# Designs tried in a protein design chat: VH-VL binders against q9h9l3. Part 178

Target 1, 176 residues: q9h9l3
Amino acid sequence: PRKMVAIDCEMVGTGPKGHVSSLARCSIVNYNGDVLYDEYILPPCHIVDYRTRWSGIRKQHMVNATPFKIARGQILKILTGKIVVGHAIHNDFKALQYFHPKSLTRDTSHIPPLNRKADCPENATMSLKHLTKKLLNRDIQVGKSGHSSVEDAQATMELYKLVEVEWEEHLARNPP

## First folded at step 10 (VH-VL)

Design n43 (framework fv_nivolumab)
Fold by ESMFold2-Fast, scan of step 10:
Structure n43 (fold): chain C 176 residues (1-176), chain A 124 residues (1-124), chain B 107 residues (1-107)
Amino acid sequence: as target 1 above (176 residues)
Amino acid sequence: QVQLVESGGGVVQPGRSLRLDCKASGFTFSDYDMHWVRQAPGKGLEWVAVISYDGSNKYYADSVKGRFTISRDNSKNTLFLQMNSLRAEDTAVYYCAKRGYYQSSAFLRYFDYWGQGTLVTVSS
Amino acid sequence: EIVLTQSPATLSLSPGERATLSCRASQSVDDYLAWYQQKPGQAPRLLIYDADNRATGIPARFSGSGSGTDFTLTISSLEPEDFAVYYCQQYDNWPLTFGQGTKVEIK
């Protein structure tokens, strides 16, 4: 009976040549897809590359963005003790500088039964866009103006729900 | 600063095995998916295999599936390609390649750094 | 698998001229397309990623454009060092695929 949430983050490029990925937006939704958290986040380092095509982040979003340290505290309060669902979620946790227990982590990019349902290579890391199109018949991440982390978190939760019973049973028999 | 150095290439007879190593430095190896790409003499580039940052996911081109095994040792910053049942058509320069930066909502599988390559020649 | 078709196969030009190289995908690859330069005996060098982003250290004369199925690499004014083979690569879906290459050679 743990509570379950889904998370998706957007990053901008900081550091030398903009090659460091720093958190710039985080969205968290509940089991039903309702938004629990959605904030633009100001990195502590100078932004070299907004990566707008992917992140949807522009300079205007940084004006009233929540400073990283404050946003991190808010986010960790929501995640702690819950089952957290994400897609390639290790990237989100890295950007948050956070360790979440593996027993409470669900990564939809690493669930072989989900790929199987989508007629995708079972052990390949498939994009959220392709899994969502194949399994939910929904187009996400459309256009060149960047992705919505809310849309991505909602899609991620819906994908997990397709394999939830099977995967939770597997994890109970094979604890991580 | 970032370097990828391949080794293990050579001349080998058809049906035999060979292991390629790729030593990485100058970046946090354990954060990145790694790939092998090959190029036959006078031909274009062909993607061969990928391994996820933690080694849990692996995927192969159909031409090598069942014969090649990709693996990694994050404690040694080393990527491996075990090549079994080698055929003449596997003759190529093999490149170790690092994927681009990570972005939560997009998988950027372009190759920002390549090794110098190691030549594998399968012939009698 | 997604097939990338590059044209022309060979482009014969003189230094100072503009080079325009095409890459067409058999299916939409969105903006998940990169361009590489390769010289004899060398590993490929990343030029452009995400269709139009110039890689670090790449001269401004190189530019990429396009989206979906039709992509172009432009070299505004060829330098002697630019005579090489150029490959496009898609990373929208598995397996990752490359075009056959366009050779840019001295006229």
Scores: ipSAE 0.797, ipTM 0.912, lowest interface PAE 1.3, mean pLDDT 93

Design n44 (framework fv_nivolumab)
Fold by ESMFold2-Fast, scan of step 10:
Structure n44 (fold): chain C 176 residues (1-176), chain A 124 residues (1-124), chain B 107 residues (1-107)
Amino acid sequence: as target 1 above (176 residues)
Amino acid sequence: QVQLVESGGGVVQPGRSLRLDCKASGFTFSDYDMHWVRQAPGKGLEWVAVISYDGSNKYYADSVKGRFTISRDNSKNTLFLQMNSLRAEDTAVYYCAKDSYYQSSAFLRYFDYWGQGTLVTVSS
Amino acid sequence: EIVLTQSPATLSLSPGERATLSCRASQSVDDYLAWYQQKPGQAPRLLIYDADNRATGIPARFSGSGSGTDFTLTISSLEPEDFAVYYCQQYDNWPLTFGQGTKVEIK
């Protein structure tokens, strides 16, 4: 059976001038797109910039948010030993302060066959929104009130499934 | 070739202390959480304690909390279990066990390698 | 804590026979379940993790299945070296817990 999940995290700005990206929401979906985890997460440092335009996070979401240490434990339990799919996923792992093996990581922003299917240059970094529109004919990240990490994780899994067979064969022949 | 070698077991009287060591080789010790698991004579396995790969986090089974202290020295590839206020119920073979996952920090894992165990007998 | 109940306590079979060992959890552990083999005087050895993944070096005759609360370890055709005690372990929640063990012995 397929031991695969997709993740998308939202970050807020902490530290000097809000330049540090701290985890503030995480969504994880299974192979079929069912939600396994979706929680607002309270950073251990004061939030300087909610980055609401992109994160969708507002002050009220922090009231009942899960503390970072607890949320991290829950999330890593789900990710460990599984193939984890994400878009620009190194940002998610950095926010989680976590190392996931490259052999079990699938980054849809760095899969040449996926760009090829979308009629984009193979080695360019294309946005999740663009790939989803071109390949799935679906609009995500609509409007200015922030992104849905559940929607983004679901789209990411569906995009990966379009190239799964080809890419897994490539990785078997060219281990990272 | 992963090896975990426990030492320090023996016979002790109730209320006394004993320290167990576990020497690791064949993998990068500082990248893995480490556990202690024990087994009383003729009985099953019981998880005792865990320490994170960097030593910053520790958790204990309720049965040993406040009496046992887990620690590690990554420069020596050695895991320790300091056992204080020993009881007859602590009599068991103590196994050093390696977490399966690289720098996981989640602690909720299975064990891919085990040491041979060291017997601790608490009796008068 | 999550209690794991293994059945049967003892399974008496002959070489070449199929062995099926059960592990039942008091609440769902999803697929966070591992199986270990222990021979007398030896440390446990990992057989299966994430309910159905065979560990490195483990023969194909060993397989795991199940999810949620009901799990099975199957040995398709017993070899002499397979007579041992088998333990299941959950890692869904704290504390980490093991089943009481199933002893597979020669008939």
Scores: ipSAE 0.000, ipTM 0.474, lowest interface PAE 16.0, mean pLDDT 87

Design n45 (framework fv_nivolumab)
Fold by ESMFold2-Fast, scan of step 10:
Structure n45 (fold): chain C 176 residues (1-176), chain A 124 residues (1-124), chain B 107 residues (1-107)
Amino acid sequence: as target 1 above (176 residues)
Amino acid sequence: QVQLVESGGGVVQPGRSLRLDCKASGFTFSDYDMHWVRQAPGKGLEWVAVISYDGSNKYYADSVKGRFTISRDNSKNTLFLQMNSLRAEDTAVYYCAKDAYYQSSAFLRYFDYWGQGTLVTVSS
Amino acid sequence: EIVLTQSPATLSLSPGERATLSCRASQSVDDYLAWYQQKPGQAPRLLIYDADNRATGIPARFSGSGSGTDFTLTISSLEPEDFAVYYCQQYDNWPLTFGQGTKVEIK
């Protein structure tokens, strides 16, 4: 049985010069792309840089945002024990201040068969936007209003499904 | 003033056990992840283990996994490293190091304060 | 694991001279790179974090630069207390790793 979700997080800049990436939104979808979680999250530190062009986060989103510690608890309850799919997912886990077991983690930025299907070098880190356009013929992250973490999580799950059978077989033979 | 003071180092024979303590002061100990980092004589630094601020999560370097146990007592502001099945290659100065971030638990951080270190010598 | 290679292994200079230390990562670490100073018999001391942020209390003569795989620590004018070993450390990915160190010694 499938115990698989996809995640995408948006981060804002906090700390000195806004260089610390703090969680400000998290979206989680199930295998079929249905939304299981989607909340704006209030960082415990002052937001120095909203990074709106990429994050899509604006001041209004913070008004009723869930405090970080509460949101983290909710998110971890969903992720724990499941196969978690993401794109450059180490950034999401870093923002969540969470370690997910490698055996249950699937990073679509580091799956050689996926790059191969897209006619890209196997060892290159391709953007989610590029892979989605090449393999799903769909444009995501359009415009200057920032990314939708729901849209990104959905695209990430669909990309993983293209290589799921062969990659799960690879991992069974070569456990991480 | 932030201070970390290690103790418990000494000379031990291979296969034996040793426990290191690190006493913290000058900051709210229970708000920070804590690490152990070691340095073999004349060599560079090697990360050993981390424990989250609340003690719920722990991670180890592959070289010590299964032999070393990190723990903490927030009521005593003390970090511990229980070292079992010691090997000659475990000979090093062991440093207690404070995570730079408040209640992080991400463990992917740098260290803003270090203790003076305690020497562990594992001899034949 | 991410391997950090520091160069040169030893840098022999006089007080007042500029020191430039290199740290190269085997793969990109973004800007998640810190620098430490260690004097003989002492614990390491944080100098720089996030590649270019000077830690509290660190003199202005210390500066960091770089991103991705190539990083530099610069000491604009060496003081007597600056002769030490310097280590870089990445925190982009597990496990946390350090470079082998660069020794800055008096000529």
Scores: ipSAE 0.000, ipTM 0.475, lowest interface PAE 14.6, mean pLDDT 87

Design n46 (framework fv_nivolumab)
Fold by ESMFold2-Fast, scan of step 10:
Formats: structure tokens, sequence, C-alpha cells
Structure n46 (fold): chain C 176 residues (1-176), chain A 124 residues (1-124), chain B 107 residues (1-107)
């Protein structure tokens, strides 16, 4: 059996007028929710918009942050060969400039049985916040100081566990 | 430079069908969820439908569910809205709209770019 | 599901005056709220996103504030080109919804 981890990243705005989303924090947790990685990451480009309300990132977090190239190497060593769970995980991989095999990727924003358990439309893309509230009776991403990527990664893993048996059987019958 | 160009609008009789196209350029179309928003003459804005970046998730306003089908062709950077069983109340300018920036676990479904709109008139 | 109520329906002001537009949600939308400007015959234009972030190219006289259920769009000193209809939009939950609009017109 392959090991499973969950990932959540935070992005800041770089490039013209802050329109480019650049990696600025990454958290990875194991199956039980224990933190394997949690680092602030310094983008190679000037930060135009910290997006602090969502990212939780402030200028002081960048002072001793790990440079992007080094952080990317560390992260990819953890992800390689594992089943990686995330919510809208294509965004995390985009920010990491990384391709992870689809057969080893699990996106909790695109699992119809998970939406069905939450009494949500099966084919709508639901936020992590709403699925976590409906299925785990827990409020995440609260307040105005920004989200915790650790909290988000932990919630994502717990959500996946609710449908893991059913979804792994589905994927075995319908390989991507 | 981001552009969204709608086409396919026109005058149709009640009960007929019409397909709207939206051609995108200036951004990586396959990275974004895309939406249709409409506006009846002299009225406000009404959200119609969304399709995920890869086409696997779709959701519709209750007023059009079962009659309208959203689809996309990422190889052609084109968004579609197939409108069946049209009613007088579907008369509106239809806008193609692009979502804002991305984050890992949150969605920002404000519309940073809109097409110019295409008028659909349902009348006899 | 989430109803957005804008007030007033019409705001009659002169150039140079301050405009304050309200948007109230039937339940919390956190900061997932945007404001748009629409002129006759044109598509809407994004002004504010995430409740208080000014969109690219939007003049400093436009500002957004609020959180949860109560939001405000402020135009500090109206210019002739600001007379238009303004819409708020929430993106916290499905379906996405817009307010009914506030028309800012010349007195």
Amino acid sequence: as target 1 above (176 residues)
Amino acid sequence: QVQLVESGGGVVQPGRSLRLDCKASGFTFSDYDMHWVRQAPGKGLEWVAVISYDGSNKYYADSVKGRFTISRDNSKNTLFLQMNSLRAEDTAVYYCAKEGYYQSSAFFRYFDYWGQGTLVTVSS
Amino acid sequence: EIVLTQSPATLSLSPGERATLSCRASQSVDDYLAWYQQKPGQAPRLLIYDADNRATGIPARFSGSGSGTDFTLTISSLEPEDFAVYYCQQYDNWPLTFGQGTKVEIK
C-alpha cells in the first residue's frame, strides 16, 4: 500500500498588479494528521499583495522564509511516490510548478460521494470550509487573520477518510 | 491581455434551443472555473451556471436546471451554454465571466473579466 | 439561498459629494463579497473584491469595507463618470447571488 499525505499551500500575489499566485507557505500532514512539513516560503519575485486575510502571511513571515527552490525540493521529496490528498489540489501543484501523477492524486473538491454525504449537489465544487462544517461539524478558516494551511491540510485528510474505501474502490475500477 | 468574446445570441421562439459560445484568450483557460451570468432587460444580474477547470463539475441556477447545459473545450479555449426549452423569462443579455485568483483550499468566484454579452430574445 | 439587499435603491447626488452604498447579506458571507459598476449598454466592471481589495485600474476614491453580513461601498468624491448602477455579489456559498443594485444618479 502507498503512503498517503495531505497538502495545503498558501499563495501571495506577485507579478504585474499581484495577479500571479506564488507559493508562500506549504503544510503537509500524514494520515493521522501529524505535521510532516510546515514552512514559510520566499517567492523569487517581489510580493505585491500578501492576501493576508486568506493566506495568513505577513511581511515578518518572509524574513527567515525558505527560498522557493529549496522548499520545492524538500516538498517534492515528501510527495514523491505517495498518494497526495488536497482540496482544489491542482492549485497547489501549479504553485509548486510540479506534476503529480493523477493515479496518486485525490482532490476532495471533486469527489461526488463526499458531496452526497454533505447533502450538497454532487457535481458542484464545494469549499473546504463548507464540507468541513457539514461533515465534521467543525469551523475552519475563521476570523480575519488568515487561514492555517496546517488546519486546512488536517481537515482535508479527515474529509478524505470519510470516503476513502468507497473512492479507492471506484478508482480501482475506473483508473484515471 | 484577457479577452472573452460571446457569440450565438439571437431571437428565438419559445420552446426552441440556442447555443452560446465564449472564446477566451490572454490567460490559461484550462486553469479557471468559468461562469455564465445573465441580465434581463432593465433588471439586475443573475448567476446562471459554472463549470470547473477540467469540465468534471457543473452547477446551475434552479431557474435553468434541466434545460441548460454548460460545457467547455479546453483545446479550443471555448466555453458553451446549450439552452433548451427556452421561455420568455430567459430573455436576457448573457455574459461569459472568468473567476479571480486562486488559492489552495478557497475559491474566489468574483469575476475579474467579463465578455461584452450576447442578447437572447425569446418571443414569437 | 443567500439574499443580498442593497440600499438605497437610488442615490441622487451631485459631483463632488460622497456616496455610501450598503449591501446586507441574509447570512454571513465572511469577506467573500465583490462590488461591480455597470454603465448603460456595457458589461459590469469589477471594482472591489474580497470586501476591501480595489481591483486593477480602479481609482483610489472607491473603497469597500465590512465583513460578515454588512458591507459598504464608498466613493469619497463623485466624478461625472461614476454615475452608474452598482451591484454587490457574494461568493461564499452556492448559488452565487447579486444584490438588486443601487443606481447613483445626478441630482
Scores: ipSAE 0.808, ipTM 0.918, lowest interface PAE 1.1, mean pLDDT 93

Design n47 (framework fv_nivolumab)
Fold by ESMFold2-Fast, scan of step 10:
Structure n47 (fold): chain C 176 residues (1-176), chain A 124 residues (1-124), chain B 107 residues (1-107)
Amino acid sequence: as target 1 above (176 residues)
Amino acid sequence: QVQLVESGGGVVQPGRSLRLDCKASGFTFSDYDMHWVRQAPGKGLEWVAVISYDGSNKYYADSVKGRFTISRDNSKNTLFLQMNSLRAEDTAVYYCAKEGYYQSSAFYRYFDYWGQGTLVTVSS
Amino acid sequence: EIVLTQSPATLSLSPGERATLSCRASQSVDDYLAWYQQKPGQAPRLLIYDADNRATGIPARFSGSGSGTDFTLTISSLEPEDFAVYYCQQYDNWPLTFGQGTKVEIK
């Protein structure tokens, strides 16, 4: 069986008015939820908005952060050839400036059976927080000091495991 | 700068159809979920529909389910709302609206940019 | 669906006065609450997002506060351009909903 990992990133605002989302932290966990990677990452552009309430990133985290180019290389080595699970994972891949094959990508924000299991509209994009509360009875992303990308990656993997057998069968019959 | 321009509004009889377009510029359109919000004359704002960045997820307000279809063409930076079986209560200014920024695992569905709106009048 | 109730429906004030607008949610929306300003014939303009963050370019006289079910938009000293309708919006859960609006008008 192919190895499976889950990823979650935090972004800060760069560019005009801070409207560009640039990678500032990345966490990767294995199938069992063990951390394989968790680093603060220094964007190559000036940070306009730390988005601290959501990202948890503060200026102090950037002082010894891994430069983007180096972090990207490390992350891609972990992701390459694996099934990668994420929530709205296209945002993570965009921040990484990376293309991952669709056949090896699993997005828990776009799995209709998962929404159905949560008693949510099948084709609505539901937040990780709501799916985790509904299906795992666990509160994540609590408080005002920012989210933990490790916690989010772990929750994402657990959510995927709830529909893994059903969804892998679906994908085998309907290749992306 | 970011611009959203709606078109396609007009006067239409009950039971007929109309299509609204929204042309986007100044941002990477294919990266954002997009919404339609409407406002009846002299009334407040009502959320209508959303489409995900890639078009795979769509969700509608109960008042328009089964009658309206949201779609997008990322190659043309254009959002659409196909309105079928129009009713008098659909009379409103229709706004195209862009979501705020994303963190990878969270969605911030406040609207940082709005179009100017296009008026749809459903009248016999 | 989450219902947002704004109060008062209308505030009649003079320039220089403080305006305090309330928005109450029928259930907790955490901090997923935005405020918009709308002038006649214009599209809404984002003022505040995430309950208390001013959008880029919004004057410091505008501030948001609150969490859970009770939220407030404050305009510390009204300028002539601030007489408008104000809407709150929750984005904690589907469907997205707006309050009915508060009109701030000249006395």
Scores: ipSAE 0.762, ipTM 0.904, lowest interface PAE 1.4, mean pLDDT 92

Design n48 (framework fv_nivolumab)
Fold by ESMFold2-Fast, scan of step 10:
Structure n48 (fold): chain C 176 residues (1-176), chain A 124 residues (1-124), chain B 107 residues (1-107)
Amino acid sequence: as target 1 above (176 residues)
Amino acid sequence: QVQLVESGGGVVQPGRSLRLDCKASGFTFSDYDMHWVRQAPGKGLEWVAVISYDGSNKYYADSVKGRFTISRDNSKNTLFLQMNSLRAEDTAVYYCAKEGYYQSSAFVRYFDYWGQGTLVTVSS
Amino acid sequence: EIVLTQSPATLSLSPGERATLSCRASQSVDDYLAWYQQKPGQAPRLLIYDADNRATGIPARFSGSGSGTDFTLTISSLEPEDFAVYYCQQYDNWPLTFGQGTKVEIK
């Protein structure tokens, strides 16, 4: 009954020595992998480190970027009341300055059956890239010019679908 | 400035227990998976254990599995390693190590900051 | 477990010379390889991550290259402070593993 979306965010470094992670892009896809939202987002603070190797963010992307406050409102309207899937999703929620209910959150970095299917240790946190290669036979986050948050969100949704039935049953028996 | 300060090392007899602490400052401790890495005198580096940012996932090197327990207290910015059933081969400098910055669902399991280390000597 | 083999075990050079250090993995680690420098009595210091990315504050004379199973750390012109032990580390898979180290010592 509940709709499900997957999210992935890109962060840039702000604050002293770029140690603060600030939202700079967000992608949200639906259950079928169709894009519902994908915008560059302008942090309210000066960007010290674009972290381009991973974020894919460059100065030109900030020129017409949506201001953080406006983007946050748009994103929260999409997420509210839905099951939200992500990988290490607490980082995305922190960048959004948002608390999503644990009962509606699915973190593919914390699903033991998913690691089991990938022949990985159940108690170790596996990267999205590793799980996607093992289970979907797809290479994501390739090269050194930055990641695609759309690609990451799509992969995350596909990974969750592999364990959805068994994990939803587990959560029904063991509510968070 | 990012700092990691280990404490709790010392001389202990085989079969006994010891707890190591690592106090973190200068970054948001609760955002990062944290590791212990050790180095026996005159030898190379050996990864020991990891704990996820929220403490829910823990994983250990086979050499310490069942004897060592990693834990953390995010309210105190402190990482712990409880070492039980210590053996002579556990003699090493133990380093607390921080993962690189998490970005875009990427886990960066290299260590951008290390503590100074604390020496554990298991002798009889 | 992925085994990392570093060569040579010891590299004896003079200041100003080029140092080339090798790290070979028993199976592909993609680009998930880091290099560390360790001086006596000190903690390791990150030099390179993702095979070729220089860490913040690391001098330009340090560079990394390679992918898959074969990796190289190059110091273009050795400074006196560069004589140390160097370790590679893979983070492609668990458990995390380090090479045995290459000691760069003064002639």
Scores: ipSAE 0.133, ipTM 0.704, lowest interface PAE 3.8, mean pLDDT 90

Design n49 (framework fv_nivolumab)
Fold by ESMFold2-Fast, scan of step 10:
Structure n49 (fold): chain C 176 residues (1-176), chain A 124 residues (1-124), chain B 107 residues (1-107)
Amino acid sequence: as target 1 above (176 residues)
Amino acid sequence: QVQLVESGGGVVQPGRSLRLDCKASGFTFSDYDMHWVRQAPGKGLEWVAVISYDGSNKYYADSVKGRFTISRDNSKNTLFLQMNSLRAEDTAVYYCAKEGYYQSSAFWRYFDYWGQGTLVTVSS
Amino acid sequence: EIVLTQSPATLSLSPGERATLSCRASQSVDDYLAWYQQKPGQAPRLLIYDADNRATGIPARFSGSGSGTDFTLTISSLEPEDFAVYYCQQYDNWPLTFGQGTKVEIK
């Protein structure tokens, strides 16, 4: 069977006024939630805004961070050919400058049955924090010192597992 | 520089339809969820609708649900609001609004850029 | 739906004075609260997001504080261009909601 992983990335602000989101950390977990990859990543552009209260990235994390091109190669080797689960995952792929086939992509922010289980409008984009609290009774992304991309990737995989059978059947009948 | 320009406003009779356009420039339009926010004359702000970056998710305020349809054309950097069955209480300046910059798994649904607005007057 | 209550409705002050604006939520919105400034005939302008992060280009005299249900926007020393209407907005849950606004006017 095809292997499945979950990914979550942290971004920092680069470019004019810090409005460009550049990859600064990536975490990948397997189906059981075991960490396959977790590295701080040095963007090739000057960091204007660390976005620390959400990203958890500080200047200190950048001093020994893996350069973007090297990290990207490592990450792509893990993702290629696998079903990749994420939340608003298009942002992760754009930060990686990577195209992943839609047939192998699962976005927990765009799965109507998942929202239905959470008693949320089926076509509204819900945050990972909200879905995790409603469906797993777990608080993630707490406080103002930054989030854990490992924690987010683990929660994302657990959320997908709640609808995996139903959603895979849907995709088999309605290919992207 | 980021710019959002609304058009399509005007005077229309109750029960009729109107379509608003919002032309975006200065950012990668296809990366962001986009919103419509309205403001009745002399009143405060009211959120109207949102559409996801790829157009697959759409959500509406209860006051417009079933009457308004939000859509987008990423190839033209344009956001639309189709307003059907208009009522006098829909009279407002309609703003196109861009979501703030966000990171994976966290959503920042504050509005870092707004258009100048287009006035819709529903009057007999 | 989360209701945001702003107080006072109108704040009459002179240039140089400190302005303190309140926004209270009917339930916790954590830190997912933004503040906007609007001048007559203009679109709103983002001032503060995530309760206390000043938006790019916004002067240091503007600051936000609070968490949960109680939030404050402070303008440390009013300048002539600061007389405007101010709105808070929550984005913790759908639908997105705004407060009714506080008008800061010249005394």
Scores: ipSAE 0.734, ipTM 0.898, lowest interface PAE 1.7, mean pLDDT 92

Design n5 (framework fv_nivolumab)
Fold by ESMFold2-Fast, scan of step 10:
Structure n5 (fold): chain C 176 residues (1-176), chain A 124 residues (1-124), chain B 107 residues (1-107)
Amino acid sequence: as target 1 above (176 residues)
Amino acid sequence: QVQLVESGGGVVQPGRSLRLDCKASGFTFSDYDMHWVRQAPGKGLEWVAVISYDGSNKYYADSVKGRFTISRDNSKNTLFLQMNSLRAEDTAVYYCAKEPYYQSSAFLRYFDYWGQGTLVTVSS
Amino acid sequence: EIVLTQSPATLSLSPGERATLSCRASQSVDDYLAWYQQKPGQAPRLLIYDADNRATGIPARFSGSGSGTDFTLTISSLEPEDFAVYYCQQYDNWPLTFGQGTKVEIK
């Protein structure tokens, strides 16, 4: 069986008017939800907008943050060759400036059986918060101090495990 | 600069079809979920449809489900709305609209940029 | 679906006055709420996102507040160009919904 991990990244706004999304935190958990990686990451560009309401990132977190190039190397070593689970994971890969093979990628925002199980529109992109509440009866992303990428990665792995057998069978019959 | 330009609107009879195009420029079109929003003359805004960045997820308002099809061509930076079985109540200005960004684990489905709109009049 | 109710339907004021517009959701939308301005013949323009963040290029006289089910858009001192229709929009859950609009008109 291939090793499986779940990832969630937090971004901050850089570039003109803060419109560019730059990696500022990354959390990776294993199949059982144990933390394999969780670091604040220093973008190479000036941070214009911390997006703290969603990211949970503040100036204090940047003081001893791991530089982007070093963090990226560490993260890619963990992801390479593994099945990587995420929610809207293409955004995480974009922030990492990384290509992960589609055959080894699982996106819980694009799994119709998961939406069906949650009594949600089958092909709509549902938020992690909504799916977690419906399927795990758990509130995540609570409060106004930003999200915990560890909590989000753990919830994402647990959601995938609910449809893992069915979805892996589907992918075996319909390779990406 | 970000720009969205709609085209394809016009006057059509009930039961006919029409296709709307929205040409995007000034941003990486293939990174963003895109929407159609309409507004009947003198009325408010009504969300119509969404398509994910890669075209794999699509969702529609109940009022158009089964009649309208949203699609995109990322190689041409173009969003489409195929409107079949048009009814008088589909008469509206149709806007394409862009999401701002995805913040990890939160979808921010507000619209930072809108097209100018294209008028569709369904009249007998 | 989440229903957004805006009040008042029409607000008649003079330039220089403060405008306070309400948007109430049928269930909590957290901070997933935006405000738009629309002038006749134009596309809507984003004013406020995430309940209280001003969009790029929007004057400081516009501010948003609230969370959960009760939201307010405030224009501290109306300029002539501010007489328009204002819409709130929630993006917490599908389908995306807009309020019916508040028209701010010259008295």
Scores: ipSAE 0.783, ipTM 0.911, lowest interface PAE 1.2, mean pLDDT 93

